# VH-VL binders against Ubiquinone biosynthesis protein COQ4 homolog, mitochondrial (COQ4), part 27

Target 1, 235 residues: Ubiquinone biosynthesis protein COQ4 homolog, mitochondrial (COQ4), of Homo sapiens (Human) (q9y3a0)
Amino acid sequence: SDGAGPLYSHHLPTSPLQKGLLAAGSAAMALYNPYRHDMVAVLGETTGHRTLKVLRDQMRRDPEGAQILQERPRISTSTLDLGKLQSLPEGSLGREYLRFLDVNRVSPDTRAPTRFVDDEELAYVIQRYREVHDMLHTLLGMPTNILGEIVVKWFEAVQTGLPMCILGAFFGPIRLGAQSLQVLVSELIPWAVQNGRRAPCVLNLYYERRWEQSLRALREELGITAPPMHVQGLA
Short names: E, the ipSAE of ESMFold2; O, the ipSAE of OpenDDE; V2, 0.75 times the mean of E and O plus 0.25 times the DockQ between their complexes.

## First folded at step 12 (VH-VL; framework fv_recaticimab)

Design n3 (from m5 with light chain T100Y; at its last look DockQ between E and O 0.65; V2 from the best seeds 0.00; counts 0 for: pae E 3.7 > 2)
Fold by ESMFold2, look of step 12:
Structure n3 (fold): chain C 235 residues (1-235), chain A 122 residues (1-122), chain B 112 residues (1-112)
Amino acid sequence: as target 1 above (235 residues)
Amino acid sequence: QVQLVQSGAEVKKPGASVKVSCKASGYTFTDYYMHWVRQAPGQGLEWMGYINPNSGGTKYAQNFQDRVTMTRDTSISTAYMELSRLRSDDTAVYYCAREGKTDYIWGSFDYWGQGTTVTVSS
Amino acid sequence: DIVMSQSPSSLSASVGDRVTITCKSSQSVLYSRNNKNYLAWYQQKPGKSPKLLIYWASTRESGVPDRFSGSGSGTDFTLTISSLQPEDFATYYCQQYYSYYTFGQGTKLEIK
């Protein structure tokens, strides 16, 4: 396992003991500095194996999810036709995704490659989850500020059960001010949990086939309701 | 208007390979999945697989998994299906068919090529 | 794989007759997310490529005459031709596109 060659690009084989140490170290680092996204990624890769199996199995049972597992699409600068997305109507998924990237000054290439998952298919699942995270901001209408990220983490925790999402959801609020915390607990968490339970698993959405779909129509298809308030105005 | 024009008839010996082309026109080639379907003489339709012409990603039916290769050339809007290790029971008409966008997740086959007859004689 | 079975395998009918063709799937092709049946019907005339008639079990493709209708849900589906015309002699195929793609074996409709 430790000395075996890579199972996929960037794979770093590790023993169970090495995984335990990486999980403990990355958890400590992520709690100390939540902006260490590299440590959050390590935590997710070293602690989520059983949950990734559950997610993979449910993707296999969904026709759209199965197609994603078969074709292994990627959301990256090299796979996106930005000119085509820019040509789409205002309010389409693709156009709103471009707006999200531009407004928040992020790119699809900011996510670290998967390294510590010792199964090629499960490594794809966690990689896809990372790429889908920015789509969740677009779907849920959540900004990338601290409050918006916590709301997305609550939705992700309900949808995926990934340990890193659960930890982020429960411990992320430590850095919030009183006003934001009150709004989070009374309004935003209930909304995120309700929508996370109602909506189909968002890993089963083939976003690359849906760029031209109206974001409004997509939210209706998924049963995702409008947020109870405009979060950017609070943050 | 959407049109799928396939290459001409082929006669092959058992053990050889055949490569059938399908040239698309009247729409954006990379926006629609392309499927291949065959029909042996007097028989029904048999799905062989598809290609996503944007990415080159493929899925093959189990019966053809080890013998079929589907490719495309986006610069000339053309899809290809290559079937190797031909047998007499591979004698059939081979169709390309476009997957429509009546549902954003996938669709039925709205346009078909004229068919390419492949004869494998022992 | 979802297996599709059609009945009858062939039939003869006169111009003006009402014709019914049945298609059964081994598993439901109803997608609960959008409540649509991923079933299509194709017509293939001798020497020609297939043409799409019906998709989503009951929606007529553009340009298809009103005499063609589809019905059913889940595993049981029916194509009906309400008043048979001379140009309707053909072989008819059902197809599921819920989980990959499978065709029924076909129903040959002979006029007269």
Scores: ipSAE 0.450, ipTM 0.780, lowest interface PAE 3.7, mean pLDDT 87
Fold by OpenDDE, look of step 12:
Structure n3 (fold): chain C 235 residues (1-235), chain A 122 residues (1-122), chain B 112 residues (1-112)
Amino acid sequence: as target 1 above (235 residues)
Amino acid sequence: QVQLVQSGAEVKKPGASVKVSCKASGYTFTDYYMHWVRQAPGQGLEWMGYINPNSGGTKYAQNFQDRVTMTRDTSISTAYMELSRLRSDDTAVYYCAREGKTDYIWGSFDYWGQGTTVTVSS
Amino acid sequence: DIVMSQSPSSLSASVGDRVTITCKSSQSVLYSRNNKNYLAWYQQKPGKSPKLLIYWASTRESGVPDRFSGSGSGTDFTLTISSLQPEDFATYYCQQYYSYYTFGQGTKLEIK
């Protein structure tokens, strides 16, 4: 065990063998219980190294992405001015994000810290991906139910190419009823894929500088279309 | 009307520190990034860094990273730039400048302070 | 860092003349996402603060006379004064804000 100290906070150095075991174990657990977000996180960290490099390089080529990589903004309860966000106009990114958090009873702090990535910058990239996840729900207008999560995962898979997103996108539907599956395959997946391909890399958005921006205007900027009407009835 | 009013001229010795203030008015101070730019006598403009007045987050130009500290007091809508370990080549006019927004895209510097002359002389 | 290069460094002209200043960036400042050039032009008079003239390479700031125009895309940009006025004698700077912030070395416009 080459005595290299942790590269970042919460970093756990692991051997290739250990990573392999973690990947296998986390994959098995994630398949068994897809609600184990911690296992999905482990799987992402242990299998995503190459993909994370590509994402990092993509971020470096984007002016906002490069700035994000340098400034390392975090989305957490400690970094968000919730009072300010609450004071923003209805329909703004910040206000809609808060609404999303409230309606879905989620916190920005629910994301597990990165542990198994052996590069500090890549560790941040995957952390940013995790923290932006709820923002994607807001952007896409997707709830946190099974269908909404699958749609966001498909969007993320197209955007990032991360193995965990791809796996989540494919295995998520296994638990759906026939009617939901039909809607997912016929309408929601195509919509997610189309928007994922059309939109620029959403990790390159400096969200913290756009709280006042109209969510509608932001969607237009990104080329994100309104979700199919059937998603509203399934919430 | 948007106004940026800076503190008065400073004369310092080499090795000393200088702190320049920039008071903003006519807009919400915390909604705009504040930049600092300096200009040596007869020279061009040099970007030093910026502060997010809302979070206090800063980014400094590489040439200043170890010597400059940018702060703000939101209660009085004032930004501060402190430069330490002053050298003769730090003699310049220092400007605060607001980063403008166009359709929620950040970019150019739309308002400037009047400038603060800092002279470093033995 | 993106380096900005202006030409000429100095220029002499008469009132009524058409003046052109060029600015080149070492890298493209065109953002593909929004198809905007992250380039600005500033005017600075002696003893005064810089004043924003043009942003997004070609958009005039409010209150800027129509005789000022910006053009170009990618790495090559131009500021044009169609008919020089007495108040236009100043130093002009280009700036990129695509990747942090860098200025050109300036172009001093003097009266002939």
Scores: ipSAE 0.375, ipTM 0.782, lowest interface PAE 1.5, mean pLDDT 91
ESMFold2 (binder alone), look of step 12: mean pLDDT 93; pTM 0.950

Design n4 (from m5 with heavy chain D103K; at its last look DockQ between E and O 0.03; V2 from the best seeds 0.00; counts 0 for: pae O 4.8 > 2, placed apart)
Fold by OpenDDE, look of step 12:
Structure n4 (fold): chain C 235 residues (1-235), chain A 122 residues (1-122), chain B 112 residues (1-112)
Amino acid sequence: as target 1 above (235 residues)
Amino acid sequence: QVQLVQSGAEVKKPGASVKVSCKASGYTFTDYYMHWVRQAPGQGLEWMGYINPNSGGTKYAQNFQDRVTMTRDTSISTAYMELSRLRSDDTAVYYCAREGKTKYIWGSFDYWGQGTTVTVSS
Amino acid sequence: DIVMSQSPSSLSASVGDRVTITCKSSQSVLYSRNNKNYLAWYQQKPGKSPKLLIYWASTRESGVPDRFSGSGSGTDFTLTISSLQPEDFATYYCQQYYSTYTFGQGTKLEIK
């Protein structure tokens, strides 16, 4: 940071020491309560600088990614035309995303704003990651239960390399029962990893321009296979 | 030097399909959108769609959504446009064009292929 | 879709003349975030591929002579050739790339 003040909205300039403390504290809290999404966010912001640079650079090398970085699209209630999405055909990305939001009772606005990233562009990258998270649920067909979240985190970890994703992926299973854990390890994690490796960087997708696209077609384009059947039946 | 070299002229019957190739050289093929534009005899330019050579993502013009398929082979830096169910009004010169970029802003077509004449006749 | 309308469809001029071609878009092609007009001009000679002349409404492509200039913002744009040269007789197209990609119908510049 240039020390000249906030670099973007909600930016909180912090010293390296402060960042370290935040990272340690947020990590501890996230381990204690993995449902503390705010702490996971803090951890991601304070530890993800190098990884975010890599992601940014990757986005710059992709035409669509570069465009996203330039145009800075946002996925929020204020930016989404929900009426439009509702009017889209069944099976379209937009309609399925809307369905996901409704079924899981989540809002695009539930994502915390970026605060502790000392680069405006990188701040956007991590914001985009957060906002695309629910889109990944839609894309992967994953619910918002524990298993679904872990699967998405594994996918994200493979795709982004973000420390918070990696941590979430590894520590998420700690609270699972034996049967769920078995399915996770034997089927879901391998599936997530395989699809994560196969698919191009999902941050390079301009989702806002693909609402009309068939979700099936998009999955095919990305090489994403159907999820294992056990995902919906296990808590 | 950036070059786009297209395949040769095609003569097709109505109902047939045509596949035109565009080989790119002189730049990193996967770093730029590749577009296809056609021009009927004595008519203007009509945008058909684009492909992201890196991801394979495509966007087609509404008029071609059901008939056009754009693909690429990154190993040989070649883009392909296939148009199916050909009609007489598909007779045109087909161009591939690279979308230029300035500081990660895209839009203008800075390099064009030489064009491929496709004639659809019974 | 944004419709691009050029005027005139054709014009005749002499070498040395000042020539102006207009292009109107059905919607604004000015992007508020970067304040750029997503408009390009192309030149096409008979039997040849189009050539980019101007992008962002007013920026000349490399190698394009200074006599070519683009102006305008929002929905109204102009291509100007300050002093027409023999090699400038061609068809000119405007293009928006703000939302999808659409071309004007073209303006044929012929020798008088």
Scores: ipSAE 0.022, ipTM 0.644, lowest interface PAE 4.8, mean pLDDT 90
Fold by ESMFold2, look of step 12:
Order: sequence, then C-alpha cells, then structure tokens
Structure n4 (fold): chain C 235 residues (1-235), chain A 122 residues (1-122), chain B 112 residues (1-112)
Amino acid sequence: as target 1 above (235 residues)
Amino acid sequence: QVQLVQSGAEVKKPGASVKVSCKASGYTFTDYYMHWVRQAPGQGLEWMGYINPNSGGTKYAQNFQDRVTMTRDTSISTAYMELSRLRSDDTAVYYCAREGKTKYIWGSFDYWGQGTTVTVSS
Amino acid sequence: DIVMSQSPSSLSASVGDRVTITCKSSQSVLYSRNNKNYLAWYQQKPGKSPKLLIYWASTRESGVPDRFSGSGSGTDFTLTISSLQPEDFATYYCQQYYSTYTFGQGTKLEIK
C-alpha cells in the first residue's frame, strides 16, 4: 500500500481502508472483551497517529522525556532484574510494581509487537505507553480488574487524549454492576480526572531509573493523591 | 570504595582510532550511567557522551556524533570509548565519570577515572 | 546546547580571603517538576581528575568542607569559598546537567 516498506521490526504497512477496517474490528472486539489487550493495541495503533505526534513532541521538550526517546528503554521480562526488585525496601516503586505483577498474576511482556504505526518513533511512543500502563496501576493504586482498568483509562484519557483511552473510559463501564458503576461515577472518575489534570505527563517519567524511589515520594512529586477507596473488592 | 581505573596512555597517528577502557569497581556497574569527558592541554572540560551500561543505550555530544562509539562489557564491569578518524586537536586527557543518582533522577558526576592521555602526532 | 559562562577566567587571592566565582547559563537550568537547579561545581588540581564540590546549585557533596557554598537560581550561580586554605588553589568549573552536559570554561584560582 505504501512505497516505503517496513519502517521498523514487525511493521505492517496498511492502507487507509485497511486501517479503518482494523480500527472498527478491534474497537468492536475490545468493547466485547476489554481484556483483549491485543485488540486495544490494534485500536490504538490504527487511530492515534495525530495524538501520538503531540505526545512525542511534548516528550522531546521535557529533559526526562527526551532521554527516554533517545534511549528507548523497555519494561519486559528480559530487561527487568526481578531479584533486584524483590530486594528493594517495602514501599519502593520497584517493590510495589512486583507486588502488582504478583497479586494480579500479570507479566510486563507485550504479547505482540507494535505493527500498524507508520512512523518508527511514534511506534516506540505507543509501545512505551503500553508498558507505562502497568506503572499507572501501581502509581494510582488500581488493580487489573474491570473497574480498576476503567479508572486508569480515565486518567490516561485526560493525560494523553488517545482515542483508545477515551473509548475505554466512556464505554468500558457498560460491563459494570450497579454498585461499581455508582462508585465509579460519583467518586473514582472525579478523582482520576483531577489527578490526570494535575500530574505531569507520565510518559516523561523514566521509571527504570526510579525503582528505588519511595512510591509515596513519587506520588508527592507527581501530585497524585490516594484513591478515595480500595478498588480490589469492588470489581 | 568506588573506583574507576582507565587504560594507559596512547600515541596515535592522524586518521587512526583509539579505544580507552574504564573498569568500575565498588558498586553495581549496571546501576549508574557512565560518561566520557575530555580535556585538551591547557583547556577546559568537554563532555563527549554517555552510555547506559544496563541497556547499552548511548547519547553523544553533537560534535562527536560521527566519530565516537561507546560500549561496555557488563561481565567485567568495563566501559569503552572509541574515537575514530583522529586529528591533532584530539590530543587530550580522556576521563570516564560516573553519573550519581540524586533522589533517583539524573545527576552530576560523582566519581572520575584517573584519565587517559591520548596524543595524536605525525 | 546550554552555554555556560564563568567569570573571572583567573583570580589571585591570599589564604584567608573570601572568594566568589560566578557562572551564567544561556537558558534556565531550573526544572519546574522538582524545583531543582541542575548545576554543579567541580574542583580540579593540576594533573588530577575533577572533584565534585556542589550539586543542585547549593548542596555540598559528602566530605566537602563547609567553607565551600553555592547559591543562585535559574541562570545565575555563584560559588563562594569563605576562607581560602592552601589546598583550595585550583581550577573551578561549573556544569549544567539540565539538558545534556555542558561545562563552563573554568576559573583558575591562584595564590597571590
């Protein structure tokens, strides 16, 4: 479709029509099953180009963000020293990240590489966003259940403006029970929006350099407050 | 007991390359960025670039971008700086320096190697 | 890059004197996210490696005598030695580490 060929490892050039079909199909599948993170990834890759440029440009202007764009760090099973993270003090970012992974039985690895972004730097930005998403669960104190994921999507929508985050924020609640929906609307959304507006862009945080940092100190640095309640039992 | 020990002095001809080593001890090598700074005779300090020893990621100063390569070997806690296409104005003392972490953010240079004199003459 | 200018280029002083060295940056080195000035001062004696004295503009490195102090914010910074000792005669460099890493041209402090 395009005359350039692959722009990075795993790149699949697609026409505008193919992107439209992928966006529609992935949106439908992600609404049906929000745990289809592969479909959420396809949706983000096919719909977010303009917003990814805005995010990349603001990262370039921030010294920490520029360092991230330069070095292209990754958060994956192959790049993490889990033994070192386990040895960190209770309450450090790295120790609490390990707790999040263990409690929620998740892995930092991405199942599929970025494929449908037609710019190699923007492909890194969306890949970094996916990896940072797990950090946001740790920063915000949100579990991986449906309610926690929706709260994180509201925060991300305010911070990034990515179409997939906006869609997840608005349409994710369709699958919630009445109590969870009431708590979400009355307490959790206002909290997520307030903190999303106040905090600096979380893509500008080099988390791999901050594993030893107290999570409390990091939240204070970012202006992130404690959630109004524990979400773990409300999913 | 942080220590950075560099390789010995070198004499090179114009157009050649030089590779300076910096062996770290007394700390976890992969936890701290390593920088290279040079100082021509009678001149000030000039930053050349850094390497993240954990990932191998690098950043080079603009005026060295085309000629410098920084690498490391984590198994022996050693960083390397290679400067190619040497010119007479590359005659200098070359230092490695560790970036300190101040409250888990990038920092200034808290420990320096002893320096390696590179002389370029024809 | 951010250009760093030191003054004076050289300075003569006697043991016991109070000495002030200034450093100016072409752009602010104050990072709004943490409200820290990313400026350091180094001391270098002939034939020796530089030694870190001050970071974050005003924080003394461990083992640095109290007579060394740093001040300033944004673009204008000062290193002060309150009472010179014989071992303080050296060349002093400021350095910004806000965006990349740039040194001032140095200030040579000589015995009068």
Scores: ipSAE 0.435, ipTM 0.775, lowest interface PAE 3.6, mean pLDDT 87
ESMFold2 (binder alone), look of step 12: mean pLDDT 92; pTM 0.944

Design n5 (from m5 with heavy chain N54D G57Y K59N Q65K, light chain T100Y; at its last look DockQ between E and O 0.01; V2 from the best seeds 0.00; counts 0 for: pae O 9.2 > 2, placed apart)
Fold by OpenDDE, look of step 12:
Structure n5 (fold): chain C 235 residues (1-235), chain A 122 residues (1-122), chain B 112 residues (1-112)
Amino acid sequence: as target 1 above (235 residues)
Amino acid sequence: QVQLVQSGAEVKKPGASVKVSCKASGYTFTDYYMHWVRQAPGQGLEWMGYINPDSGYTNYAQNFKDRVTMTRDTSISTAYMELSRLRSDDTAVYYCAREGKTDYIWGSFDYWGQGTTVTVSS
Amino acid sequence: DIVMSQSPSSLSASVGDRVTITCKSSQSVLYSRNNKNYLAWYQQKPGKSPKLLIYWASTRESGVPDRFSGSGSGTDFTLTISSLQPEDFATYYCQQYYSYYTFGQGTKLEIK
C-alpha cells in the first residue's frame, strides 16, 4: 500500500513501476557483472515475491522451518560467537564454516540487507536465503570462484526456484572456457541438480543449532554426495 | 537398435575379484549413464552404482563403495564393473543398464544387458 | 535411503483378469518443482533382464501395451494390468530414482 511506512528495518517502499525498473536494471547489471551481489540481491527482491511466498509456506510446513520463522535467527558477525566456533572440533559445521570464510576471505556481513520486499516475513525469508549462501558453499564444498558460484546457484535454483538463482545458473556459464563449460554441463550441473532434488529444503535447517554437528554427518543426513571433482582451479 | 552385451558367466573363489564387461551399441555410448544392478538368486534387484562414460565419473552405492570399481573404454563403447574381495553372498546375476541424461535429470533404466552370472564358491 | 515396499509379494490371476500391484515409498518421490514422480515399473520374466514398463509413475515406455498403466503420487503408486495376457505372467518391480536408486522387493504374478 502506497501510504504505509517501512515494514521493517531498511525497507524501502516502492511502486510496481519502480520495482520493474529496479528489476530490469539489476538484471542487466548482474548479467554484465555476476559478482555484483548487490544487484543480484535487488533482482531477487523485486522479482521473487511469488517464489518467496512458496518458500515461506514450505518453511511453515516444516517443524524446524517453522521454528526458524518464529525465532528469526540471523547469521552475522554480531550474532555469531566466533570464539565458540573456533573452539569446535575440526570437521564440525561451525569450524568448517569459519575455515570457508577465512580461505575465501568473505564475511557474513557481506550480504546486503533486504530493502524491496513488501512483506516482513518474506523479507526475512530472502534475508535468510542470503545468509545461508555461504553455508551452502561450505555444505557443498564449493569455492567462491565463478564455477563454484554457478554450481551453488544451480543447487539453489533447484531448492528455491528463485528467479535470481535461475538466472545466475543459466547465464553464469557464459563466462566459462570451453573445458570448464564441458565439466560444468557433464558433471557439476547434474550433481547439483540431483543433490538439490534429494536434499530437503536447506532453508529449513537451523544452522545456528548445528555448529557442533559433523559436516559429514550433516551431508549424510541431507543426502548430499561429494562433488564429482575438485572445483578449485577449474575456473 | 540399442544393445548391451555383457561378458560370460564367471566362477570365482572367495576373496577373488571379478570383472564384468558391458559393450554398448546402437547409440552414442557417452550420452547415457551406465548403471550396474545385481540380483541374487530368487531375490530382488540391487543398485550398485553408475559411471558417466563421457567423463569417467562414478558414484557407487554405499554397500559397494569400498569393493567396486567401474570403468569404461569409450573407444569400444564398453563399460566394466570390477568387484573385489568376493564373498558367497556376491553370487548373483549382474546387469548393466543405461540411463538417459534428459535435462540433467536422472531417469529410468530403459535398456539392460542380458546379465552376467557370477558364482562365488569355495 | 528410500525404501520401496510392494504389495502383494505374490499374486495368482487368470487370463483376462484385472490385476493391481501397489508400491509404497518410505518418503515422497514427488519433486515439487516439476511435479514429477520419480518412479518406474519393470517387468522381469524368468531368466531374462528387467524390462522398463512405466516411468514418471504413469508414462508408458515405447512398445508397452496399453493394458499397462501406472498411477499414484507421492508415496503411493499402483501398476494396473487391465486385462491380463498369457505373456504378462512375470515378476514386477517398482523403482524410485528420486534419491539414488532403490527397488521394491518384487511382485510375482502367477497363473491361477
Scores: ipSAE 0.008, ipTM 0.559, lowest interface PAE 9.2, mean pLDDT 89
Fold by ESMFold2, look of step 12:
Structure n5 (fold): chain C 235 residues (1-235), chain A 122 residues (1-122), chain B 112 residues (1-112)
Amino acid sequence: as target 1 above (235 residues)
Amino acid sequence: QVQLVQSGAEVKKPGASVKVSCKASGYTFTDYYMHWVRQAPGQGLEWMGYINPDSGYTNYAQNFKDRVTMTRDTSISTAYMELSRLRSDDTAVYYCAREGKTDYIWGSFDYWGQGTTVTVSS
Amino acid sequence: DIVMSQSPSSLSASVGDRVTITCKSSQSVLYSRNNKNYLAWYQQKPGKSPKLLIYWASTRESGVPDRFSGSGSGTDFTLTISSLQPEDFATYYCQQYYSYYTFGQGTKLEIK
């Protein structure tokens, strides 16, 4: 490619003015049409730089997190052996992750590539966060419907502080009906916030080394409690 | 039965390179990190580095970082350690060792190869 | 780097004796998240590769006789052989695996 351009695959170098315009445009578009997941990704990449530095620094201080930053594991179709996950014991993290993918008809490759982060290590951190998002659904017992996503966003906002997670947590509920909103505010948000504060930073977990671990045991290790209700039946 | 079988003894001149192999059997090779540890005659154990056989990622001890290369071939469950620009003080027994998974963070070295004697003499 | 120091460097004992080997680390090897000490003990007989005896400071590896026990926490650790057998002639190493991997210098146990 060109000798002074990209810092990593898919990188699109941008000026501070271009980043400002991308941030403003993507925020407006994500509020207008929340299903523009590409615009949510652009917003996260252009507004999260300081928060990503904080996340990276805390990962460096955690021995497991530091190992992740060094080894750069990826969760994708090209890195996962789905047949191996199928062979794992029932109730293991790997089997429950595979069940989550099958039940929700989601692929590990549904996340957009990172484009607008001008630091290679921080680009990995936000990429890892996107890949870990599906693990959070599995850990928290949350489906991929709108209500489940909002609950996960509240947990993520507490854990990461990423502007896109905070915006998603606060503005996502305006798309809910009254019944779902009532349950969200009275039961699910308090639960998500408490668990987000209690659990260690989930970016510091090396999930690829833990596929064999019982999901029950992992939840106990993290201090994650059962949700107050099953969300799947509400949406 | 978990086994790690290493290649045979080597005699080298200063400035040469040596490549030691470690063939694993009795377990899923890509699930466990492989370490290399050396022991000079009459001396203690010195950690050299590790490879993650799944990804190929390596992490080398500082003393060896510019001279050691660790690789693997997953199709034959074999790890390799190559040490270049050999000196007489590189004369040692070189071990491969598997990192156990008693928890899901780090492990001690639960299985060791038989050792490969490398002698560097002019 | 976490430096591991063993004491004594060598010792002689008779069959049936209780022997104690100490190991000190320059930093704590207690991982606060799970409250485990990432400290191991290895036995190496002449001409053989090391053999894992103890991990997590006090947990015996499978197949290791009951006479071997480990204790300690944080920075100070002890390997104890409760009743020395002729087959225990060896050099013993402690190792931390909390932050990378560092071995003690070894303790040579001579039986006579």
Scores: ipSAE 0.173, ipTM 0.691, lowest interface PAE 5.5, mean pLDDT 86
ESMFold2 (binder alone), look of step 12: mean pLDDT 93; pTM 0.948

